# VHH binders against F-box protein At4g00755: the designs that were tried, part 4

Target 1, 377 residues: F-box protein At4g00755, of Arabidopsis thaliana (Mouse-ear cress) (q8lg03)
Amino acid sequence: MDFVNNLDTDTSLSILSCLDDPSDIVRASAVSRSWRQFVVKYSLSKNLCLKLFHQLSNVDHIIETSNDRNGESSEAGSSSLMDTRLLEKEHRAFALLARGCMSSPIESCIADAIRASSTDNYPVESILNTLEKRDRIGRTPSYWSSTGQHKTTVPESLLYKLIGDLCLITEVSIHPFQAYFQRGHPIYSSHYVRFRLGHEKDNSPHYNNSQDKKGEPGKSSIESNYVWTYTSQEFSMAQENRLQSFQLPEPVLCIGGYLLVEFLGRVQTQEMDGQYYICVSHVKVEGRSLAKSFRVENVDDNGKFGLKVLSYNDPKKMEEMDAEAGQDMDAEAGQSQLRNLEQLLNLLHRHPLDVVDYVWPDESDDEYAESEDEAEP

## First folded at step 4 (VHH; framework vhh_8fcz_2)

Design b9 (from a1 with S57H)
Fold by ESMFold2-Fast, scan of step 4:
Structure b9 (fold): chain B 377 residues (1-377), chain A 119 residues (1-119)
Amino acid sequence: as target 1 above (377 residues)
Amino acid sequence: QVQLVESGGGLVQPGGSLRLSCAASGFTFSSYAMNWVRQPPGKGLEWVSGISWSGGHTTYADSVEGRFTIIRDNDKKMVYLQMTSLKTEDTAVYYCARYSDYWGTPHYEGQGTQVTVSS
């Protein structure tokens, strides 16, 4: 039944607008040329996609860079054909994007650790330690530690780069660190944790160039370089030595690929110095990465961006193909080995073994030797 | 509360021009696509034109292509429909519309503005 040809435009649009699955709209566009033209002309894939994720209203333009055969070419020659080509492009991109958001596998989404608001005993107690699910390497504890503070109200944060520029985030998990080597086995945590998602600020070439703005290391704050488009509620942290999972009330589409974890309200002092510390052994983020299909270009300060399509292959099928080839497993294993080596090197740098300044006498020489202090009175 | 208020309709002769205006309130206007739809006397609702959130993309029904131009001013929260070379078949009540951004919610339309093309 081809009801698009049998009904008026408004009735057909009303019926097709009732389709709540982007895949159904794509299938409808395959029924006949009339159905396809109608779906394209009235932006049904885009409009349904926007109903799922309102942040996609910030797509300013679409760029197709793949040489993949999409099976559509239109002759240039009129403004009407140009408008149709733009709608065809929007239809393809938003249909793929909606499928990616709904059907891509849930996976670990952290690509890299960027920086912490503070770090005690750098590089030994750095944010890099949070990338692996462990609290020790052999006999050496593995965790990130803030610097000490006298006030409970001083916040701390950890900044991560997510896999890809578009990630649908479902869950963030935090493992507080318990100092099993200290008296009382204290857990250095916070009362609350909050998550923010966003992107890098647009570095306009017309801004005045200061030394800090030219990227001098360690001079700029996290807040000066990023725009946060999503801020979660404050989740309560249990004061327990376990991985604690915080499920977002609704999946959140991160445009730009940055996650900030904020720790609020210090709870534990160190006996040695009486100062409050926040320590974390592991951070995990789960969601649907769209990195294989999309990139984001030119995110401005208002959140508007260019959506670049890399491939029209189904993200779910691409994931299956990569799993069969073993590429993700090999890359992950190699990265974990590199991190283990890096942490070992950091430990060695803290305690260098190159003490060659003096040759100490043997035990018998020490037995008969007397210091100048012993000879004075 | 989403509110859309249309204005600018009236009686014009064939070949004449009109500019319709739509004032939006109650939502972040610059984040939504906007549309014009019309209802001719004794007929169903007909989609006329659409414009993306930024104004970078516009689309038109075949019956109005080349005669109508949809524009928006995000600072003023306004959508306009510039109509030229008007025909008697353009006679209708014109509605400014914002389609649903969430599943199951109805689209939003104003009270409409009457356009009559007659000699």
Scores: ipSAE 0.000, ipTM 0.096, lowest interface PAE 23.1, mean pLDDT 72

Design d10 (from a1 with S100D)
Fold by ESMFold2-Fast, scan of step 4:
Structure d10 (fold): chain B 377 residues (1-377), chain A 119 residues (1-119)
Amino acid sequence: as target 1 above (377 residues)
Amino acid sequence: QVQLVESGGGLVQPGGSLRLSCAASGFTFSSYAMNWVRQPPGKGLEWVSGISWSGGSTTYADSVEGRFTIIRDNDKKMVYLQMTSLKTEDTAVYYCARYDDYWGTPHYEGQGTQVTVSS
C-alpha cells in the first residue's frame, strides 16, 4: 500500500488526514472523546476504506451482532444523537474492515473446488485434484483435464469458493500439468490466464435449491449463475513445468466469495487424437480472509449489499479460542485429508486389482513455510 | 515388432561405474521418449530415468539423481545409461522402455541386462 496520502485543507482535519495507517486513526480516536467524535464526524475510517477499495461504496447498510447491541443502548433519542450512533457504527465497522484488509495474515484462501467448464475422464481428472500441491499420488498422476477440442479458441475455466464472503486476494498461482508419461513429456497449458471475482446471482439461501456434485461439470453455463464484479488482465503463461505465480497489480477485494480461473488459447495437442487439452495439477490462492469478522448479505442486481459484523475481537485471539474448543486439526487440513482419500478412491476405481501400476514415482511437495527445508546450494 | 535390446551389464564393485546400452528397432526412434527401468531381486519394477525425444530434457529417480546420466543418439537409434558411484541397492535387471499410451504403461521386452554390485 504505497499510495495513501490523506491531506485536507482544514488545519485539524489536515493533521488527522495525514494518518495513512488504520491503526493510527483508531489510536487518534482513543485520545479523547472530542478527538473520537471528530474522527467519526468526518468519516475518516470509511473514507480511507473507500479510497483503497472502491467496491466498498456498495455497502448499503451495516448489521451488528447481538454482542454489540448494548452499544446501541436506546431506541429513543434525539435525531442528532441517533445520527451520531449511526456514524459511530460506520466508524467501528470500517475501522475493523481497514485493519483486516491491511494487517490480517496472508493465507491460503480456497475453501472448495466447485466445478470446471469441462472434465475429461470424470471423476479421475477432476478439478478436485488441483487443491493439493502435487502432480501424482503414489504412482498415479493427479491433475485436472479439460475435454479435447479441435479449435484453439475454446476457453476453459475452473470455479472455486473462497474462505468467507469477503476476501482480499493478492496472488493466484497455477501449476500446469506436464504429462511425464507421454512421448515428449508435453505440457498441456494455455497461452493466457485471467481471473474473475464475484458472487452468485441470488445470494438468498431460499433460492439455492439444488447442489451439483463438487467437481462435476455444470450442465448450465457458469456465466448463467454468477455475477463477475472484477476481471483481471490476461496474464501470459510460460510453457514450463513449474508453479507460476500471478501477483495482482493491486490487492482485490472479493465480495461474495467466488473465484473463476479462465484459460485462454490452447497450446498443446495430444498425439493420440490430435486434439487440444488444458491440464492443471495445482491452483493456489493467497490473500486475507475476513470470514471471522464479516459476512455479506443480500447482494442485489446493482451490487449493493449488507455488511454484517460478526465480531470486533482480534482474529488472533479468536484463533486461540477456536484451538481451545477442541479441534485438534485445522478445518482446512482435515478437508485436505478427505479430498486426498476421495481422489485416491477415484483413481483406484480404474484398476482396483493392480498391485504394481507402473507410473513415474516422484512426488515432492515440501515447499510450504512449515515444511521448507532448503538444501545447501 | 518393436524391439529393445539392452547390453553392458555385469559385476562391479561398490563405487564402480558401468555404461548400459539399448538398441531400438521397429519404430521411429526419434519420435519417442525413452526410459530406463529396473527390477531388483524379489521386488517390483522401478523407474530409473527418462529422456525426451530430442534429448533436450532428462529426468531421474531420487535414488539415482547425481549418479546416473541418460543419453541418446538418434542417428544410431541408441539410449545409454551412464552409471557412477554404484551401490549394492543398484543391483537389478535393467530394461530399456518406451511408453505406449497416455497412462504410462511401459513397453519393454526380453531378458534385460543384469547389473550386480558386490564385492
Scores: ipSAE 0.000, ipTM 0.104, lowest interface PAE 20.7, mean pLDDT 72

Design d5 (from a1 with Y102F)
Fold by ESMFold2-Fast, scan of step 4:
Structure d5 (fold): chain B 377 residues (1-377), chain A 119 residues (1-119)
Amino acid sequence: as target 1 above (377 residues)
Amino acid sequence: QVQLVESGGGLVQPGGSLRLSCAASGFTFSSYAMNWVRQPPGKGLEWVSGISWSGGSTTYADSVEGRFTIIRDNDKKMVYLQMTSLKTEDTAVYYCARYSDFWGTPHYEGQGTQVTVSS
């Protein structure tokens, strides 16, 4: 005898509903066929996911990548059997989703830089420079710069695509840029930073797809093409030349895979023109990407979407397999080096003061040899 | 929608004190940082002080550090600026400000409250 068969449904459900760990629910379902059927019948894995992330109630349908045709045979025609199949599909998908959210490794989650609200001297001072964990490459400064403004209250934004369509975000880190080549070494930052997570609008043109417009400054198109489902509180930014980490009070599940970083309250004017600028040398996002297990399809304006399961393999095992396969890092390193040379030429042309007036630190060019430091995960 | 209403300005002698108040409405006050900015006669806008959404962090312009204190009351949706040791250089219209977001939400400054420091 097991206790699920001997207790009434309410008592059994009450006990099993106290399980907060996806592993415990999986272990419960492994005890016997009756326990597994109970876990499936009462949607315990789905209920756990909804308890953790309410937006998962917006899963409209589940699509499984499978080669097994026996389960879909013509013998399965009763409505009761079809309901059981749907519940089993939901159990598998949500159990995997819960495991991914709880157990996937915390890693860097930015896949690409999309655009900035404005960019001074595009493409040299573009958002693409924020993908690297440095403020210079040899003698060439590396940063994103907004255009100048007379008012302190004009905001700026940087838009990023995250790795995959489902990401649990825990932390965003920002490194303000200190202009070591300008008199007084000013830090061009903001008083506050705020984060938004969301997706592309349904029926919007794919403005940032195909023929690469990466880093191209945005107009009002960012406002009209994305839906923000999460907005953080405003975090105070210290006026210091260091990577500053902003841990979200609770992990946030991003459906759709877009992050907007907003900079609020301009701090520093440029001596040359008296205008306020915001400059950033690096943006880093940490979280759990579910890209190896899931894809999101057709996110509508109400937040409803299709959840596609790519693999039921352990997400950690999938990561090890991908690491062994390797990535084409050489092309990215080469591209970065060419961009750095262009930045130096443009800086020398644009600079209102003679560059020789600034003391450049004695630097080894070892950074050019380290592809892992220049490429995204 | 978003409204910021300042009060508490007036004429004060050098070395005096004054407390400015800002009543906020039309948004989730506890989720936003709040700021005080000022505009002296014939000059541009100058940021004075800021306070984080929780009140856990405050920051000040060098010109007012140690003399001004910013505080907030999230239950009452109020932000305050306590000014002490006032100088003639502090003469300005003071605005309560919530920074506009990227979405083209209009810049939110109140109508301002005049502070005049004069003998």
Scores: ipSAE 0.000, ipTM 0.396, lowest interface PAE 13.7, mean pLDDT 74

Design d6 (from a1 with Y102W W103Y)
Fold by ESMFold2-Fast, scan of step 4:
Structure d6 (fold): chain B 377 residues (1-377), chain A 119 residues (1-119)
Amino acid sequence: as target 1 above (377 residues)
Amino acid sequence: QVQLVESGGGLVQPGGSLRLSCAASGFTFSSYAMNWVRQPPGKGLEWVSGISWSGGSTTYADSVEGRFTIIRDNDKKMVYLQMTSLKTEDTAVYYCARYSDWYGTPHYEGQGTQVTVSS
């Protein structure tokens, strides 16, 4: 059964190197001790991970939280024993990472909204409104709006923090905002949308500036505080009031946990002032979050980072346990409820005249507000 | 509970063909690599072929390469072994297998299906 014991090293390596699935290599390593030693010795899990996600070449070191006792042997052990321990450590970490990237469930990956390039009527029309799948709260519109511009070429951007600092992103969805309360019901969108993934700059003057507020515009350039390691193609935006999904050509591993959505080419002027606006009611990101298994630490400006392993438990099994306990569902519902209340309070407190004097064009509320998640099969 | 059920074995003349089937249940089939192993009369287990979770990669023992083809259908939760140019040396009980990973996931083998190549 164990062909590694019956074949030379080159033949065995040739066979095992034909496996394109990291899970296959992990399972091969469990067949026997000789298979495991072979997989570890030739770094097969790490090498396959690097083929699938070249960004993983930027792993500077691996930190295991349960391995503090290993420090006692680091200077007393032989060099060959220390090399073997490093190879075993790399095997464990990259095998888990590969499994996470290939097998973790696809889920909603936005943790928080950070800021917009600009915001009209701050904080009422802030980026925070894009976190919920709606375009209104009761009769009050809910959307993010850029400031007005006379030039069509001025871009706008929205910055988000992803769940965890290591995420495989597959899809970004944008819902443009239609101003149902204005004559002609214009859609304030852009011609194109582009996505960037990256991390905060290390030792930047603005890196840990606690004076910056979420959704606060113009305090500092987004570009000056972040390093973008991935930039997508420019996707065409349909000028339609619907959630539009943009699938990335291949899944992208985000190291650092930040997503920038850029809006390019202004389309719609406001009749009242003749200025171009970009408005969005919802942003959704789907991918595989590795937050339960990993943290990324000390990302430098060259992209090198420390990979911290939090747990070697199967990410799928951990999620099933959390879902069964009801903790994730209750926490998410609670956070959504708190965000809804905060948005309403911001509308009432900071822009009371605009909110209370708003005249709804259509007083018909016949629209059925039942969501797919609320529907019982 | 993991179940692997093999079928398709039988008596075949040398040079003949057979297709073995394995029906999987009790686990997320599309997340696991699948293997075929065999046990000839009076001998130990011999690995025959493997296929990745997606079907994008396959590998074969030297003794069967070019004669056997491993295929999977994730929608039907099936793995197949298409055997051609069968030899008397291919006579064995064939098992569908899912191996454990380093996280301690148990190793599973099916009940087996007998293949006899004889004139």
Scores: ipSAE 0.000, ipTM 0.103, lowest interface PAE 23.3, mean pLDDT 73

Design d7 (from a1 with W103F)
Fold by ESMFold2-Fast, scan of step 4:
Structure d7 (fold): chain B 377 residues (1-377), chain A 119 residues (1-119)
Amino acid sequence: as target 1 above (377 residues)
Amino acid sequence: QVQLVESGGGLVQPGGSLRLSCAASGFTFSSYAMNWVRQPPGKGLEWVSGISWSGGSTTYADSVEGRFTIIRDNDKKMVYLQMTSLKTEDTAVYYCARYSDYFGTPHYEGQGTQVTVSS
């Protein structure tokens, strides 16, 4: 009852390549030993990840820390056997990665505030104030302030470290600061906000350039020490005292774990000095952190990196998947295998081979930024 | 490389209307917010209106709110400013503008188009 055995390799690969859900790949690999071998041989889990996030083509090698094969030496290995071991390792790692990207809980992803492009009255008005959802501590205002400028075109930026080296970012929220203690209660904000995701430059395996104090101003250090692999659209900032949410048009996988928030176009002058300021009381980032399962090592200037698997997120599920693929099944397991085949065949019947990609229905940054999901009636 | 070309300015009587156009080239237009800024005679540069990358959000200076409408066409790489109920104070050179990609560098502007409101 092995469906794959009745089709030629090219036809089977075309059919299975239409699957875009990690659960469907897992179901396919659980059906029989032949299906698992096929999924592994043709790198279906890896191909799924590359369909979801093209940046994953930059994975140079995979390191498993809690696998019995780590540290094993093959005395009689042929090239073919070594290739099979590599394909099995890739299958495990990319299946876990795809599941993490699709099903990990959405959570707050900022681990730390690194620095701002400038800071007025350092350290009182530092970027560190933006980590907490507040605009005051008792009677004392709490916010980050840029230095004053006479030109509206001078940008400012805030740099954050994300919880993991791999983090799927969905939304960034900014609360501009309203100076409730000044005449007229001015809001010191920008016309636009833009987001960049990236990693530290590879400056040397022997030296750590991170001798900079947290929250210290340093525009030049931000520009020279980081590589930005993603740059968002420029989102409009409403001139209102509220937390404003900016949804990215599509979730973005951050490799390296750094976020830059850029503020463009100064709006408000201070009466006392006539200079333009940008002030922020809170920054929040939402996404799916993969920190519990993965670490990224040795990101080079071309974006290539080592993917280190720290833990298979659910060891019991991994054991169950391995048991289903390689062990004899009882009558209940046989019924489950038949249901999995029925689900796969129903999916293939409903989805023609030329329909491969999910199309996100949202049309505007305002709809994404304000969490406006308009469902069709 | 980045080019912004304004058109549509002219002489108009108070209470009249004009539509300004801006043709953009040399960058991924649909990723950038676009702005209109103006320089009245003998005064500094004043921000007038802005539109988000998608056209879903628009903002206006208090002085033009309810009278001006900013529109964009991403397929044609165009930004428009529809001006109604024009006042003598609206007399200025109008520039289409895009913020710079680099810290501390000037924003991009076109050559400008003159709008004169007088009887």
Scores: ipSAE 0.164, ipTM 0.662, lowest interface PAE 4.8, mean pLDDT 76

Design d8 (from a1 with Y99W)
Fold by ESMFold2-Fast, scan of step 4:
Structure d8 (fold): chain B 377 residues (1-377), chain A 119 residues (1-119)
Amino acid sequence: as target 1 above (377 residues)
Amino acid sequence: QVQLVESGGGLVQPGGSLRLSCAASGFTFSSYAMNWVRQPPGKGLEWVSGISWSGGSTTYADSVEGRFTIIRDNDKKMVYLQMTSLKTEDTAVYYCARWSDYWGTPHYEGQGTQVTVSS
């Protein structure tokens, strides 16, 4: 029994629209040729991606780099045949994208430090120091410092490039800097931290060109050259010398690969000059980078972009797609797979992630320069 | 347009209590930390207290800790400052504040509400 052939389109769509796992959609497409055609025809993989990440509605076109552009018989096809080939292309790309977003391992996602809103004693106290989990190298402290300010309300920011143009961000961690060499060991932090994710403006110059140095304060405002498509809540920063993890309430898909960390409300003055400073020893970003599978091309002023597929890295998935054509003649295997899929769909439910907006990770003592018996001021 | 409207200020005796209110509009209130800042006569702006977007964390200036309590109601888009054990040095114009979304622009403040602590 093939229920796709036995039910009307609306009823079949209602049943299959309950699939919220890309593996379930792939398994549905592997049950029979009829099921595969239904999954492809009604764009179920694309619709799942749009349910998970509404930003993917901005995909203008899909480019596959490993497609054979020659050799296979071209049929003088109707528009419906051409539409089917486009839908199959969309199915492959969005199924891979959904799998990447839901099942790829969570890894460190910062590729590079771009610039800070200000930097004291450049280049010694630059944003580049935040890339490593340490507050010192031997006897030399390692941190980023803003310039001094008389007002508590002047914000500061740090700009990072993420690994790849598509990155699902789950968590940002910040270690404030404690000046162990100053009397009272003050912590130079902010009251709040806020995160933005986005891309370069279409007409903006490249920020890491021959005239730019990484970590150097730029002449142009950071915000004038970037489009921020996501802005987080303002998280409270504890005034403590530890790595503080801020888990986003829901994972956020970054299109364009830029992260801005904003520090709001200055807390600590320096005794020597009476000015407020914000200092950070480490910034860490965790998420799922899709750099191995995708690139983003030509993000326009309306946020629309081209999705370029670099490879379909799952050879088992390709084997399953190939095996489907070989099993069209085996009705017994088809019925068994349908029963197994029905049982699986009845038992599998995506559990909502119990996401906490603040998680404290345990830090290793050996991640700091081992300086037992080092003199503190 | 971001708008913050403070109320609840007035004349109170030393040791007394006041509750300040701030009505917020023009932005997604539940996504922003909210703050109270004050300006004593003839002095600069001083940060008093802050509350996180969820209300799960609060912070206070040393001068007011233990005497003031900041509270928010996200459904009503309100932030409050409960002041107790008021001192003459608490006399100031109190402003509800939110940081700007735009580079180089000052934080958002309302018109202020005057608190005068005198016998």
Scores: ipSAE 0.000, ipTM 0.309, lowest interface PAE 15.7, mean pLDDT 74

Design d9 (from a1 with Y99H)
Fold by ESMFold2-Fast, scan of step 4:
Structure d9 (fold): chain B 377 residues (1-377), chain A 119 residues (1-119)
Amino acid sequence: as target 1 above (377 residues)
Amino acid sequence: QVQLVESGGGLVQPGGSLRLSCAASGFTFSSYAMNWVRQPPGKGLEWVSGISWSGGSTTYADSVEGRFTIIRDNDKKMVYLQMTSLKTEDTAVYYCARHSDYWGTPHYEGQGTQVTVSS
């Protein structure tokens, strides 16, 4: 005999509402029909999700791609059965969502670079350079550069699209750029970095973002086109040539799939012009993408949205099937190589094909050799 | 010591032409890309044009494309800027600059040459 059958509803609800692990609620629902009916009837999976992520109170409705995939019969058609089906639907969706948030693999979550607040020497020094873990392509430096500024207080930002409409973000990593080709090898960074997560204000983002215009400066204000639902603390940036990882105090659920990285407090001037620059060679975001299981539809001005379930398959099994197939890995590798080629072509766009004609390091030739040495002695 | 000496500036009417010259010394001229930058009255430096070490490749700012031509003579250690269809907006001190790195402002050491486009 289960305690659910032997205790009053209030006592049973109090005990079960103390469960912190989604797997415990799933196991509870598997113990007996009575336990399952209680878990479903009192929306325990939904309540756990709301306890972990308050933004999920904005789920207006749940959309399933096919009722047949969930074993629901098209012949079912009574009012009481309809109520039971609705509660079962909510249980399935929120149980999957809770499992995704707690146990999905931690992966790289950036899908694309959208734009920067400013870009020096566009398109050569664009945000696109931050997508790959490198500071050079052959002999040519690879980084994003802001435009120069005389004031230390002018902020800069980089905007990214995340993989999927639901992504639990755990960590953001920034590699500042060290100008290894300049005297003193200066690091052009900021004192602080801050992160924002949110969604596009216009709910048709896939038609608004042109590939031809990615990274292009001078477009509509980032503030006017996006709604930021999360803002992090200001993290201190070490002035060091290394990938610096910023762990969020608690994992943050991003609804809508956009990340803004803000750089605050300029630290390094360029000797030639005396202006402050902020430069970044790499940005990496780690988290749990729910893209294989969910989509977000119709985010309104009040933040309410439709949660669309794409698949109830175990995310770990989906990952194993994808790894075994190898096709997605080939496509991802090909896309990375295509971005690498596009970055190289962009570097050559402003510079002649014989950009290698330029003298990159000071010591690459005998520039200061005989005549200057003879002048000093 | 790197030395860049600009000459050829002056007063011209709109639509006129000028040829600026830059004499380089103190470095291996044929191993460096060369640039022209300008500073209009009361404004910051603006990049105008660049030429590769061999002279095989040239680049221009959008504002001067089709009107200006950059050329070099490695034997004479000279870089030139041929300016045609001059506009009042072209009024500036013009500096010859050696590209010392890929990032933004090229290295320069000249006194510059004044170009004034006025009726």
Scores: ipSAE 0.000, ipTM 0.122, lowest interface PAE 17.4, mean pLDDT 72

